# Ledger of designs, part 166: VH-VL binders against q0aze0

Target 1, 268 residues: q0aze0
Amino acid sequence: MKIILVNNRFKENTEKKAQEIAGQLSALNVEVIIDNGLDEPYAGTVDFIMVLGGDGTMLRAARRYGQRAIPVLGVNMGTVGFLSNIEINELAEYLPLILREEYSLEARMMLEVAVFQQQSLLTRVFCLNELLLRSNSPRMLSFALEISGQKLEPYRGDGLIVSTTTGSTAYSLSAGGPIADPQLDAFIVTPVASHIINKRPLVVSPEREISLHLLEEREAIIGIDGQIKMDFGAENRVLIKRAPHPLLMVNLKAKPFFTSIDRSLQRQ

## First folded at step 7 (VH-VL)

Design D27 (framework fv_inotuzumab)
Fold by ESMFold2-Fast, scan of step 7:
Structure D27 (fold): chain C 268 residues (1-268), chain A 122 residues (1-122), chain B 112 residues (1-112)
Amino acid sequence: as target 1 above (268 residues)
Amino acid sequence: EVQLVQSGAEVKKPGASVKVSCKASGYTFTSYYIHWVRQAPGQGLEWIGGINPSGGSTTYRRKFQGRVTMTADTSTSTVYMELSSLRSEDTAVYYCARDTLEVYGSGYFDYWGQGTLVTVSS
Amino acid sequence: DVQVTQSPSSLSASVGDRVTITCRSSQSLVHDSGNTYLSWYLHKPGKAPQLLIYKVSNRFSGVPDRFSGSGSGTDFTLTISSLQPEDFATYYCMQGTHWPYTFGQGTKVEIK
């Protein structure tokens, strides 16, 4: 068995903990590759991915490895989050089940984001939570939203979020979007500070293609999972669709989504 | 080890421009944002702006808009900050700092350059 | 801009003393994600600033256990439980929730 340990080496104790876990796994004849987020993703074949950290580390792991159809386990390192399944102090208890491949998998849809300059593909990225279109200045944006070729009335405001159901509890929620069952596959389209009062969040089929472009010369940024920024101008177009593969999340312990989100909202 | 190494001290006359460099090593250059912060003598730390080395997108504090330009050279893993129309009050130690940027528009600085003293005097 | 105010601006202490520094913001630093982006830095003349605490209470890698952060919303505290010789420095808090990022004015910790 070959496992990738994903961590952020500059977060408190994660490098030390990754080394300890790698040593434990090596003693059990498991080959371990450590991905601390600083280098290119490991290019070889692996059987399992273990993510040590919070939701941010899981989002990075999903972008790097999510399209490979490899089981990914989130191990929480003491921060509140929705994407981890077990706590670090529970890992020793669950490790035999991991090594025997005795766990279930939950599929989480991902976004495929393609940025064009006119008709030329500039970049293609994948993400688990959302794409954010936002102004890079105090001036509001005027932009066009198309859903499967259907052109909606122009948007005016600070921006727009296109989210997965997994991302429904992230930026989309803060912008007024609905809380969605992560077992459902859907795009959630949430306006950010729209100047048109009747622009409501939309919940659309994940088979739809969503296209965005600016209607006026403005400097804007597209953000991916709150971690990657890309310049977006009037000469650019972004196409968003369902990624070819979902992220395969490992379930070792039942984590009730609805009671977790309810508790989180009350503790704000 | 993560290191940010800045260029040496500069002495400029009022109205001139200065360009300070920040060379990154020990990590994937395009995976983190770089921001610039200054400290004038006897004053506190002041945020100037930041750059995404991957796309070259920049965000500047309004006070510096029109006078500051940040650029990145991925071939040398180096970020530059150019400040134009220098005044005596621009005399300060200028630092580059790495932003983990866990969420868009929000973050903190984990590693810093050693600082570059820029003196503006006639 | 979000105003960040530290108190005191300076203090005198001896090795072994408990030191407390307060940071207050003009508006809530709770981000839409539920995280609070308030960080603390140590700065010595001639050296780079150094991260001590991030997201209110998380100690950065290699930072000694004597440093701790606490607080919520608009009111935050950095505590040094037993001051060591290397801790005589200026301390800064920073809010990174709202654009632009803003620093407190600094607290200088001096030897008695």
Scores: ipSAE 0.000, ipTM 0.391, lowest interface PAE 14.9, mean pLDDT 85

Design D28 (framework fv_inotuzumab)
Fold by ESMFold2-Fast, scan of step 7:
Structure D28 (fold): chain C 268 residues (1-268), chain A 122 residues (1-122), chain B 112 residues (1-112)
Amino acid sequence: as target 1 above (268 residues)
Amino acid sequence: EVQLVQSGAEVKKPGASVKVSCKASGYTFTSYYIHWVRQAPGQGLEWIGGINPSGGSTTYRRKFQGRVTMTADTSTSTVYMELSSLRSEDTAVYYCARDTLEVYGSGYFDYWGQGTLVTVSS
Amino acid sequence: DVQVTQSPSSLSASVGDRVTITCRSSQSLVHSYGNTYLSWYLHKPGKAPQLLIYKVSNRFSGVPDRFSGSGSGTDFTLTISSLQPEDFATYYCMQGTHWPYTFGQGTKVEIK
């Protein structure tokens, strides 16, 4: 068996714990590859991915490995989040189930994001939560949204979020988007501080293709899962589609989504 | 490893201009903003302005508008800050710093250059 | 501009002491998207400033565990649990939620 351990090199406690777990797994004849974000994603075949950290580390793992149809387990290191399934102090209890492949999988849709400059593809990335288009100055953006060839009336405001249902509790929620059941497949399109009256969040089929471009030269950025930042100008276009494969999340114990989000909202 | 390396100390007369460089390495130069911060003797840290190396767009603190110019050379991964009409109160150590400028809001300075002492003497 | 005020302006301490520095902003530093951009920096004569704490309570890479940050809204605290010889320095908070970014005036930690 070959497992990738994904951790955050910039969190010293997580790096040390990853090395300890790698030693334990090696003692059980498991080959371990550590991915702390320093290098390119591991290109070889693997059987399982274990993510040690919070939601941010899971988002990075999903971006790097989510399209490979490999089971991914989130192991919480003491931070509150929605993407982990077990706590680090529970790992020893669940490890035999992992090694015997006795667990269920939950499929979570992902976005495929392609950014173009004058018809040339600049980059293609995948994400689990959302793409954000936002202004990088005090000036509002004017931009065009097209959904499966249908051109909407222009948007004016601070920006727009295109989110998965998994991402509905992340940035889209803060911008006024709905809370969506992660078992649904849909895109959620949420305006950010729209200046145009009655621009509402949209919930659309995941089979739709969404495109965005600026109508005026402005300083803007595209954000991916809150982690990748790219400059976006009037010469750029972005195309958003359902990714070819969902992220396969390991479910070792029940984690009730609705009860968790309800408790989280009471604290805000 | 992320590094910001600045040019050496400068001594200038009042009314002259000074141009300080900040050479970046260890990351994608166009993916982060670079800001300039100074500290005059016996005073605190003072933000001057910042530049987006990708587009060359700049933001300056109002106090320096008209006297400061920031530029970026992507071929050498170097940012420049030029301050004109120098006065004795411009004597300070000038730092460049990388701005995280996070997707969800604003930012903080994670890596800093070593500093450049600019002395304005009569 | 958002004003940032530190307290005290200076303090004297001995190695092993617990030191607290306070930072107060003129308006909330909670960004509309939920993050709070309050960071702390250590500055020594002849050296570049160094990031200690970002987003209120997150310790930057390589920063010793004795440094911690806390607070919310407009009131923030940097704590050094057991002062070491290398910690005698000037400390600055900075708000990065609102443009332009603004620094506190600094707190000088001196040997008793």
Scores: ipSAE 0.033, ipTM 0.594, lowest interface PAE 6.7, mean pLDDT 88

Design D29 (framework fv_inotuzumab)
Fold by ESMFold2-Fast, scan of step 7:
Structure D29 (fold): chain C 268 residues (1-268), chain A 122 residues (1-122), chain B 112 residues (1-112)
Amino acid sequence: as target 1 above (268 residues)
Amino acid sequence: EVQLVQSGAEVKKPGASVKVSCKASGYTFTSYYIHWVRQAPGQGLEWIGGINPSGGSTTYRRKFQGRVTMTADTSTSTVYMELSSLRSEDTAVYYCARDTLEVYGSGYFDYWGQGTLVTVSS
Amino acid sequence: DVQVTQSPSSLSASVGDRVTITCRSSQSLVHSEGNTYLSWYLHKPGKAPQLLIYKVSNRFSGVPDRFSGSGSGTDFTLTISSLQPEDFATYYCMQGTHWPYTFGQGTKVEIK
């Protein structure tokens, strides 16, 4: 059995904890690869991915490994987010279940983002939460949105978010998008500070293809999961589709999504 | 808009410690990492390490491990680099720089501080 | 550590000249996400370094269009199409794909 331990080099003490867990797993004849985010993703075959950290670390793991159809377990290292399933102090009691594959899997859709310059593909990336198109200057953008070849009226404003249902509680929520059940597959298209007052968030079939391009030369960026930034100009086009594989999240412990988000929004 | 402003020049004796500050403005302080880079007289740029201002997590070049400490104060949007057990070869201009960190562990430096000259002499 | 080598270490040029500086890395700088984190900086004594080019070929805000970057994998080039008086400086490439970040040793562009 081979397991990847994903941690965040920039979080205090996580490297020591990863080494400790790796030692425990090695004693059980499990081969361990540590991915602290500083090198290329491990290229070999693995049976399981354990993410040690918060939601940000899970987003990185999803981007690096989410398309491989490998079970991914979020293990919280202090502050609980939406993407972790168990606490670090619970790992020892759940480890036998992990090794025996006695858990369920929850599929979470991902986005495939392809950026073109003219007709040439510049890059292709995957993400779990969202793509953000935004101005990189005080000037507003003028841009075109097409959904499965249907050209909408031009957008004018600060930008646009194309989100998964998992991402509905991230940037899309802050921009006025709906909270979505992460078990549903859908794109959520949320405008950012639109000058056109009746531009509403859209909930769109995951079978649709979404494209964006600028209608005038502006300094803009595309942001992926709040972690990757790409320059975007009038010569660029982005295509967004449902990724070929969902992220397979391990469920060892019931976690009530709606109760958790409701409590979070009240911030009591 | 974005600006990094460093503290003034320091003169220290061998064996002392120096603490250099870097005050950030014009952006959300906790959204970007800050790294430190130095240039000794007649030499090129040398990366020392970096800090995540959000959590205070740090990574240092092996050469400086045990002698360098980086900290961040979110209330003042200021990052500090403290270098201890100073030697004459630590005489250099020290720069802070904002790391775009587009993916964990990968990025480039988009804005730099003006530099702080640290002179180590007896 | 990834080694980054610049050439030449210094060059002499006149205003209006086309200047080319190369940067070579000991391993590929292509990230799994498809981006290549090679950047170029201009440094003058007594001043802060300035970002010129990021991700191989993207010109940073406010940087004149005479500066361009190109390359792939392990071999990269900074070109200044028509050297101006303010361009006499030391230029550094940096790889930011792999930890630790590493700089080239610098190329000093001097008046002929």
Scores: ipSAE 0.000, ipTM 0.417, lowest interface PAE 14.3, mean pLDDT 86

Design D3 (framework fv_inotuzumab)
Fold by ESMFold2-Fast, scan of step 7:
Structure D3 (fold): chain C 268 residues (1-268), chain A 122 residues (1-122), chain B 112 residues (1-112)
Amino acid sequence: as target 1 above (268 residues)
Amino acid sequence: EVQLVQSGAEVKKPGASVKVSCKASGYTFTSYYIHWVRQAPGQGLEWIGGINPSGGDTTYRRKFQGRVTMTADTSTSTVYMELSSLRSEDTAVYYCARDTLEVYGSGYFDYWGQGTLVTVSS
Amino acid sequence: DVQVTQSPSSLSASVGDRVTITCRSSQSLVHSSGNTYLSWYLHKPGKAPQLLIYKVSNRFSGVPDRFSGSGSGTDFTLTISSLQPEDFATYYCMQGTHWPYTFGQGTKVEIK
C-alpha cells in the first residue's frame, strides 16, 4: 500500500506530526509520500490519501488529487470542520480498518473551472466548494451569466458564487444560499449583494455549463475554495462545469451532516 | 488605498531582541498573508517567514527557526516580527509585505512596508 | 531550497537603451493552480522594493508599459524597452511557488 500524507505547512507542529505518522505507517510496510503543499503533487500511483488538518487542508488535497478516484480520509488535528471524519487521537484505533480497506466511500462532486482570455485558456483548476466572482474595489460589478447557452439578464452587485453542494455551507451560505445535502449533485448559483430585484439563488443540474464575464471594465477577482485568487477583467471569461470525477471521501465513523449543521447554526 | 506602515529604526546590543511592527490599512486584514523580508548592507533580499493573520499560522525559513516569532493583532490590524539573540549580521532593513494568496505559501508581494532599519552594535 | 540565479549581476546602460535581465530557477515554478509564481521587483536605496511584474508577464498597477516579463518553467526574462533615468536601480526576481520563497541575487542597472 502506498499512502500520500497531506498536511499544511502553515499549521503549528503539523510537519513533526506528519513525520511521526509516516514512521508509524512505514513500520507497517506502508510506503508514504508526504505532501505539505509546497511542491508539485505526487505524480505516481497511490492507494489512499490521508489528510492531516482541517477543512482548508482537505480543500487543497481535493484540488490536487480529487480527480484521481483515490480514497481520501480527513483526519482532524484539533480544528473543527465538516470535511474530516476522524480525530488524530483516533487514528491508531482506525488504522487496521484502513489497511484492510474496511470502510465506505462517499462521493462529493467537484467543479472544473477554466479561465480564458479571449479564446486562450489561461488556467484550469478543480475545486470542492466554490468559485467566487467579486469586486476588488468599492464599485459594484456589472456581469453576464450564461447557463448552458441561455443568457440571463445582466447582474449588478458585488459578485456571484457558483458552489457545489459540499460548498453550500461555506461562502454560499453567508451570501444567502440554501443548505444542500452534500449527497446531492447540483450547482448552487448565489448572488452577492445584488442590486437587481429578484435575483435569487439558483439550484441547477450539475450537467449544465456556467459562464461568467464582466460587462464593464472593473477590478474583480475570481476566488477558488477561498484559497486561490486570480485577477479577472473584462477581457476574461470563466467556464464552470462538473469535474469528471468526484472526490471519494472515506467514511470510517458516522458523522451526520444535518446534526452537525444544526449545532453550528444554533451557536451562531 | 492599501498601506503597510512599519515602526521606526532600532539600535540593539548583541544578544538582545527586537520587535518590529507592521500596521495594515485599506483592505480586509485577515484575507492576506503578511511576510517579512530583510536586506543586509551590500546583500540581496532574504525571505524570513510569513503569518496568516486570520489563524495566526506561521512559517519560518529554517535559519531563523527558534529565533523569530511572528504574531498578529486583529484588533489593530498589526503584524509583529520579533527576532531574538541578535548578532551583528542581523543588521539589516526589515520589510513587511503582503502576499496575494491566502492559504499555501505561493504568490508574490504586491504591497510593501517602508522598511525598518535594525542596527546591532556593541 | 529552489535556487534562483540572475544574469547579469550588473550592467551599464544609457537612457533609451533596451535592457534585458534573465532569471533561472533550479526547479519548475509551475504551481498546482496552473499559475507560475515568478515576480520582478525594483529596489532603490532608502526605499521599499516595488512590484513590477507578477505571474511571469503581468504588469502591476501603475507600472509603465516599457516593463515586460516573459518566460516559462525555469527560464524568465525582464525587459525594459527604453531605459529612463528613474530606472537605474537594482532588479530582483523572486519565486513564490516553492517554500521557502527565494530571491535572485539582484541585477544592478547603472549609468554607462
Scores: ipSAE 0.000, ipTM 0.411, lowest interface PAE 13.8, mean pLDDT 85

Design D30 (framework fv_inotuzumab)
Fold by ESMFold2-Fast, scan of step 7:
Structure D30 (fold): chain C 268 residues (1-268), chain A 122 residues (1-122), chain B 112 residues (1-112)
Amino acid sequence: as target 1 above (268 residues)
Amino acid sequence: EVQLVQSGAEVKKPGASVKVSCKASGYTFTSYYIHWVRQAPGQGLEWIGGINPSGGSTTYRRKFQGRVTMTADTSTSTVYMELSSLRSEDTAVYYCARDTLEVYGSGYFDYWGQGTLVTVSS
Amino acid sequence: DVQVTQSPSSLSASVGDRVTITCRSSQSLVHSSGNTYLSWYLHKPGKAPQLLIYDVSNRFSGVPDRFSGSGSGTDFTLTISSLQPEDFATYYCMQGTHWPYTFGQGTKVEIK
């Protein structure tokens, strides 16, 4: 069995913990590759991905490995999040189940984001939560939204979020989007500080293609999962569609999504 | 408008500790990392470390490990940097700065605090 | 640590001059995401540093169009097309691709 351990280099104690876990797994005849984010993603075949960290580390793992259809387990190292399944102090208890492949998988849709400059592809990236188009200055944006070739009336405001259902509790929620069951596949399109009062969040089929471009010269950025940012100008166009493969998340214990989000909202 | 406002100048003796504050306003405090950067007299800018105010996870430059502690108080939108076992070489202006989210530490500092002069002398 | 080197360390210029500052990294700053995390800052004594350019070539909000950034991989350039009185300052590049974040040593732009 070959396992990738993904950790957050910017949390110093996770590097030491990853080495400890790698030693424990090696003692059980498991081959371990450590990915701390500084090198290229591991290109070889693996059987399992174990993510040591919070939601941010899971988002990175999803971008790097989510399209390979490999089981990925989130192991929480601190603050409670939505993408981890077990706590680090529970790992020893669940390790035999992992090695015997005694777990269930939950498929989470991902976005495929393609950014163009005129006709040329600049970049293609996958993400688990959302794409954010936002102004990078105090000036509001004017932009066009197309859904499967249907041109909507222009948007004016600070930006727009195109989210997965997994991302419904991230930036989309802060911008007034709905809380969505992560077991549903859908795009959630949420305006950010729209000057048009009738611009409401949209919930659209994951089979749709979403296209965005600016209608006037402005400083704007495209944000991916709150972690990657790219410049976006009037010469650019972004195309968003469902990624070819979902992220396969490992379930070793039940996590009650609705009571967890309800509790989280009351604490805010 | 985004603002980062830091505490006032400090004068400390070698071996003491200093705690500098950075109060954020004009944005959602928990949505952005806050990093600390210093500049010693006659030297360039030096990155010390950063904190995610959502959850309090920190990363520090190796030379400061064991001497620096960063904390965040979400109720007051304030980040703190405490540096212990002060040496004369720690005399510097200390800045807090806002970074966009990137777990690899990739990003840039879009808004900065005004700076806090820390003087370490006997 | 990724080493970031600026050149020149200082230069003397007059108002209206074109100023070019270079920044070299000891290894590629291209992140696995395809992004290149290199930024430029202006710093004056007694003032906070301020962002000029991010992600190699993108001008930050409110930054005059005389400032431009370019480059790729390990070689980057900040250009000021026509130096103004308020531009006499020290300029720093920073890489954010590799942990830890590293700054160049700075380039001081002084009046002739």
Scores: ipSAE 0.000, ipTM 0.396, lowest interface PAE 16.2, mean pLDDT 85

Design D31 (framework fv_inotuzumab)
Fold by ESMFold2-Fast, scan of step 7:
Structure D31 (fold): chain C 268 residues (1-268), chain A 122 residues (1-122), chain B 112 residues (1-112)
Amino acid sequence: as target 1 above (268 residues)
Amino acid sequence: EVQLVQSGAEVKKPGASVKVSCKASGYTFTSYYIHWVRQAPGQGLEWIGGINPSGGSTTYRRKFQGRVTMTADTSTSTVYMELSSLRSEDTAVYYCARDTLEVYGSGYFDYWGQGTLVTVSS
Amino acid sequence: DVQVTQSPSSLSASVGDRVTITCRSSQSLVHSSGNTYLSWYLHKPGKAPQLLIYEVSNRFSGVPDRFSGSGSGTDFTLTISSLQPEDFATYYCMQGTHWPYTFGQGTKVEIK
């Protein structure tokens, strides 16, 4: 069995813990590859991916390996998030189940994001939570949104979020978007500080293609999962569609999504 | 919009410690890493380390391991860098700079603090 | 650590001149994402460094079009097509692909 341990390069404690876990797994005849983000993603075949960290580390793992149809387990190192399933102190208890493949898988849709300059592809990335288009200056953006070729009335405001249902509790929530069951496949399109009265979040089919471009030259950025930042100008266009494969998340214990989010909102 | 404002100049004796602050504004403090970079007189830029303000996790260049400590206070949107056991060669301008939560889509410093001169002299 | 070397260490130029600065890394800077994290900064005495170019060839917001970046793998170039008075400064390249981040030693552009 081969397992990739994904950790956060900026967490020194996580690197030490990854080495300890790698030693424990090696003692059980498991081959371990450590990915702290500095090298190319491991190109060989692997059986399992274990993510050590919070939601941010899981988002990185999803971008690197999410399209390979490999089980991915989130192991929280301290701060509880929405994308981890077990705590680090529980790992020893669950290791036998992992090695015997005694777990269920939850499929989470991902976005495929392609950024163009005119008709030239600049970059193509996958993400688990969302794409954010936002102003990078005090000036409001004016931009066009197209859904499967249908041109909506122009948007004016600070930006727009195109989110998966998994991302409904991330930036989209802060911008006034709905809380969505992550078991559902949908795009959530949420305006950021829209100047136009009655611009509402949209929930659209994941089979649709979403296109964005600026109508005026402004300083703007495209953000991916809060981790990738790209300049976006009037000569750029972004195309968003459902990624070919969902992220396969390992479920070892019950995680009551609705009860957890409800308590989180009441504490805020 | 985005602004990083650092504390004022410090003069320290060899063996002392110095703590420099970097106050962020104009963006979501916990969404970006903050790194520290220094420049000694007549030398180039040198990366010291970085901190994730969301969890307080840190990574330091090996040369500074054991002497540097970075912390973040989310209530004031402020990052601190403390350097101990100061030597004359630690005399430098220290900068804080913003990076994304991880290097995958960025690996550069888009906004910088104005710098803090730390002088170590006997 | 990945070593980053700039050439030349200094140069003298006049307003209107085309200036070229080279940056070479000891290892490929192509990241697993396919992106190349090589950035360029302008630094003047008494001021903070300023981002000019990120990911090899992208101009940062507000950076004049006379600045351009090019290159791939281990060899990178910053070009200033027509030097202006405000461009006399020290320029640094930085690699952000490999930890720890490393800067070139700097190139000082001086008045001829």
Scores: ipSAE 0.000, ipTM 0.396, lowest interface PAE 15.4, mean pLDDT 85

Design D32 (framework fv_inotuzumab)
Fold by ESMFold2-Fast, scan of step 7:
Order: structure tokens, then sequence, then C-alpha cells
Structure D32 (fold): chain C 268 residues (1-268), chain A 122 residues (1-122), chain B 112 residues (1-112)
């Protein structure tokens, strides 16, 4: 068996813990590839991905490997978060089940984001939570939103979020979007400080294609999962659709979404 | 006026269990988490865990997992912390404290109970 | 667990002195939401702890202006601009960003 062990090199102790776990897995005849985020994603075939860290590390792993249809397990290192399934001190207990493939998988939809300059593709990325279009200055944006070729009335405001259901509790929530069951497949389109009355969050079919472009020359940013940012100008357009493959999240123990989000929401 | 009133001092033998209560008043009981923090003699403050009185969901520090149980009774606006298999090292003053909900960036304790001394001796 | 370390462990001061206490965490306390969950408490023997500062720099209701908090990431400071007789106590910082919540070991402010 070959496992990718994803960690955050910039966090104290996580690199040491990753090396320790790699040694333990190697002793069980498991080949381990360490991905600390600094290099290109591992290009070879693997059987399983183990993510050591918080939600941010999981979002990076999903972006790098989520389209390969490989089981991904989040192992919490003590950071408050919602994308991990087990704690680090439980790993030894669950390792035999991992090696025998005795677990269930939860499919989480992802976004495919393609950014163009004029008609040339600049970049294509995948993400688990959301794409954010926002102004990078005090000026509000004027921008066009199309949903499956249907042109909506222009938007005026600070920006727009296009989110997965998993991302409904992330930035979309802060902007006034609804909480969605992550087992549902849907896009949630949430305006950020819209200047136009009656611009409400939209919940649309995941089969829709969403496109965005600026109607005025403004300084704007496209943000991906709160981790990647790209300049976005009037010469650019972005196309968003459901990614070809969902992220396959490993369930080794029950994780009650609604009680977890209830706790988190009441703390805001 | 927000008040958290705890039960009185307890003396227990090693291996026994103790159940400390924290009665809340002056606010909507189900809108705020209640956490438990202890201080052993000569030591600092130590977080034990917390409970959401709405629904009863709990979070415990691993050190206490398997020995601590927190419950809430909404009819009396009271939270309980039960600690089992008591050791001499569990001798401490136990505090309940309210965690502020609906304030962005929660994770602090605004009001505290007066404390309950639990002594574990033979 | 995220380790929270205070310095100094104790200090001696006189009424009117400026007192500075530092708190360092083993990991960044900036939550993924952008908020920093760092609070400060005053504790006296025989009394419950009392909240002084929350979210790094916000004074709790009724807390005198002489108390202030500052810092970011992993390094935080509590300052008492002019120490008063009632301020001789033990001070604790607490992080609420990472599970489990952890307190610093405390800083005892004693009369000179």
Amino acid sequence: as target 1 above (268 residues)
Amino acid sequence: EVQLVQSGAEVKKPGASVKVSCKASGYTFTSYYIHWVRQAPGQGLEWIGGINPSGGSTTYRRKFQGRVTMTADTSTSTVYMELSSLRSEDTAVYYCARDTLEVYGSGYFDYWGQGTLVTVSS
Amino acid sequence: DVQVTQSPSSLSASVGDRVTITCRSSQSLVHSSGNTYLSWYLHKPGKAPQLLIYYVSNRFSGVPDRFSGSGSGTDFTLTISSLQPEDFATYYCMQGTHWPYTFGQGTKVEIK
C-alpha cells in the first residue's frame, strides 16, 4: 500500500509527527510519500491520503489530490475544525481498519474554477469550499453573473461567493449564506455587501455553469478556499462548474454535522 | 444580573465520584455554553471541558475523558459535572464559567461561579 | 495541545508602576475565520477568576482603562499602566483557538 501523508511544514511539531507516523507505517510495509505543501503534488498512483492538521491542511490536500478519487482521511492535530474524522491519538487504534479498507466514504462535491484572460485559459484549479470575487480597494465592483447562459441583472457591491455545500459554513456563512447539508450537491451563490436591493443568496443545481466578469475597470481579487488569491480585472472572466470527481472523505467514526455546526454557530 | 451559583464543598475518598452543580440565572440558559475549570493547590487554572445546554453536546479535555461527565437540566437551569474514580490529585477548586455565544470570536469566559472545593482524602 | 507560556512567572512591583506580562503560544492563535481567541484573567485566592481582556485587546465591561492588551499571532501582552493596590493578583492568559483550550501557567504580581 502507498499512502500520501499531508502535513504543514510551517507548523511546529507537525513535521516531526509526520516523520514518526511515516516510520510506523513503513514498519507495516506501507510506502509513505510526505507532502508538506512546498513541492509539486506527488504524480504517482497512491491508495490512500492521510491529512495531518486542521481544516486548512485538508483544503490544500483536497485542492491537490481531490480529483483522483482516492480516499482522504483527516487526522486532527488539536486545531479547531470540521474536516477531520479522527484525532491523532486515535490513529493507532484505527490503522488496522485503514489497511484493510474497512471504512465508509462520504462524497463531498468540489468546484472546478477556470480563469481566462480574454479567450486564453490562465489557470484551472479545484477547491472544496468556495471561490470569492472581491474588491481589492474601497471601490465597489460592478460585475456580470451568468448561470447556464442566463444573464442576471448586473451586480454592484463588494463581491460574490460561489460555494459548495461543504463551504456553506465557511466564508459564505459570514456573508449571509444558508447552511447546507454537505451531503447535498448544490452551488450556493452569496453576494457580498450587494448595493442592489433583492440580491439574495441563490441555491442552484450543481449541473449549472456560473460565469463572472467585471463590467468596469476595477482592482479585484479571486480567492480560492481562503488560501489562493489571483488578480482579477476587466480583461478576465471566470467559469465555475462542478468538478468531475467529489472528494472522497473517510469515515472511521460517526461525525454528527448538525450538532457540530450548532456548537460553532452559537459561538459567533 | 448574570449569576452562576455552585454547590458546596465536598470531601470524598479515593475511588469515589463527585457531582458538582452550577445553577444559572439572569440570562437565557440555553443560549450560552458552560465550561468547567479547576485549580489544584499551588497550580494554575486547568480547563476540563464544556457543555452546550441546548442539546447537551459536550467537549472534554483528553486527560479527563472517561472520568468526567457533564449534563444540563433545562428545567432548573443547572449544569452538572461528575468526576469519577477520584484520586488525591483531583483535590482542587472547581469553577463553572459561561462561554459567550453569538459573539464573533467566542472562546472566553465572561462570568464565573464562586468555586467548589473538592477534597479527595483517605 | 497548544502550549501557552507566560513570562515572567512572578514579578514584584510598587503602586503606580507600569507592569507588562507576556504570553506566547506554540502555534498561531489566528483562527481560520481571521479572529484571534486570546483572553486575560485576574485571579485572587478565595475568589473566582475575573475576565479582563478578550479578543486580544477588548476590555471587558467594568474593567479599568489602565488594563490593555495587544499582540498578534503567537505573541501577546497585557499591560497595566499604573498598578493599583487591588491589582496585586495572579494573571492568566487563555487561548480558545485550538482544542483543547489552554491557560498559561500564570504570572503572580506581588508587592515590593
Scores: ipSAE 0.000, ipTM 0.367, lowest interface PAE 18.0, mean pLDDT 84

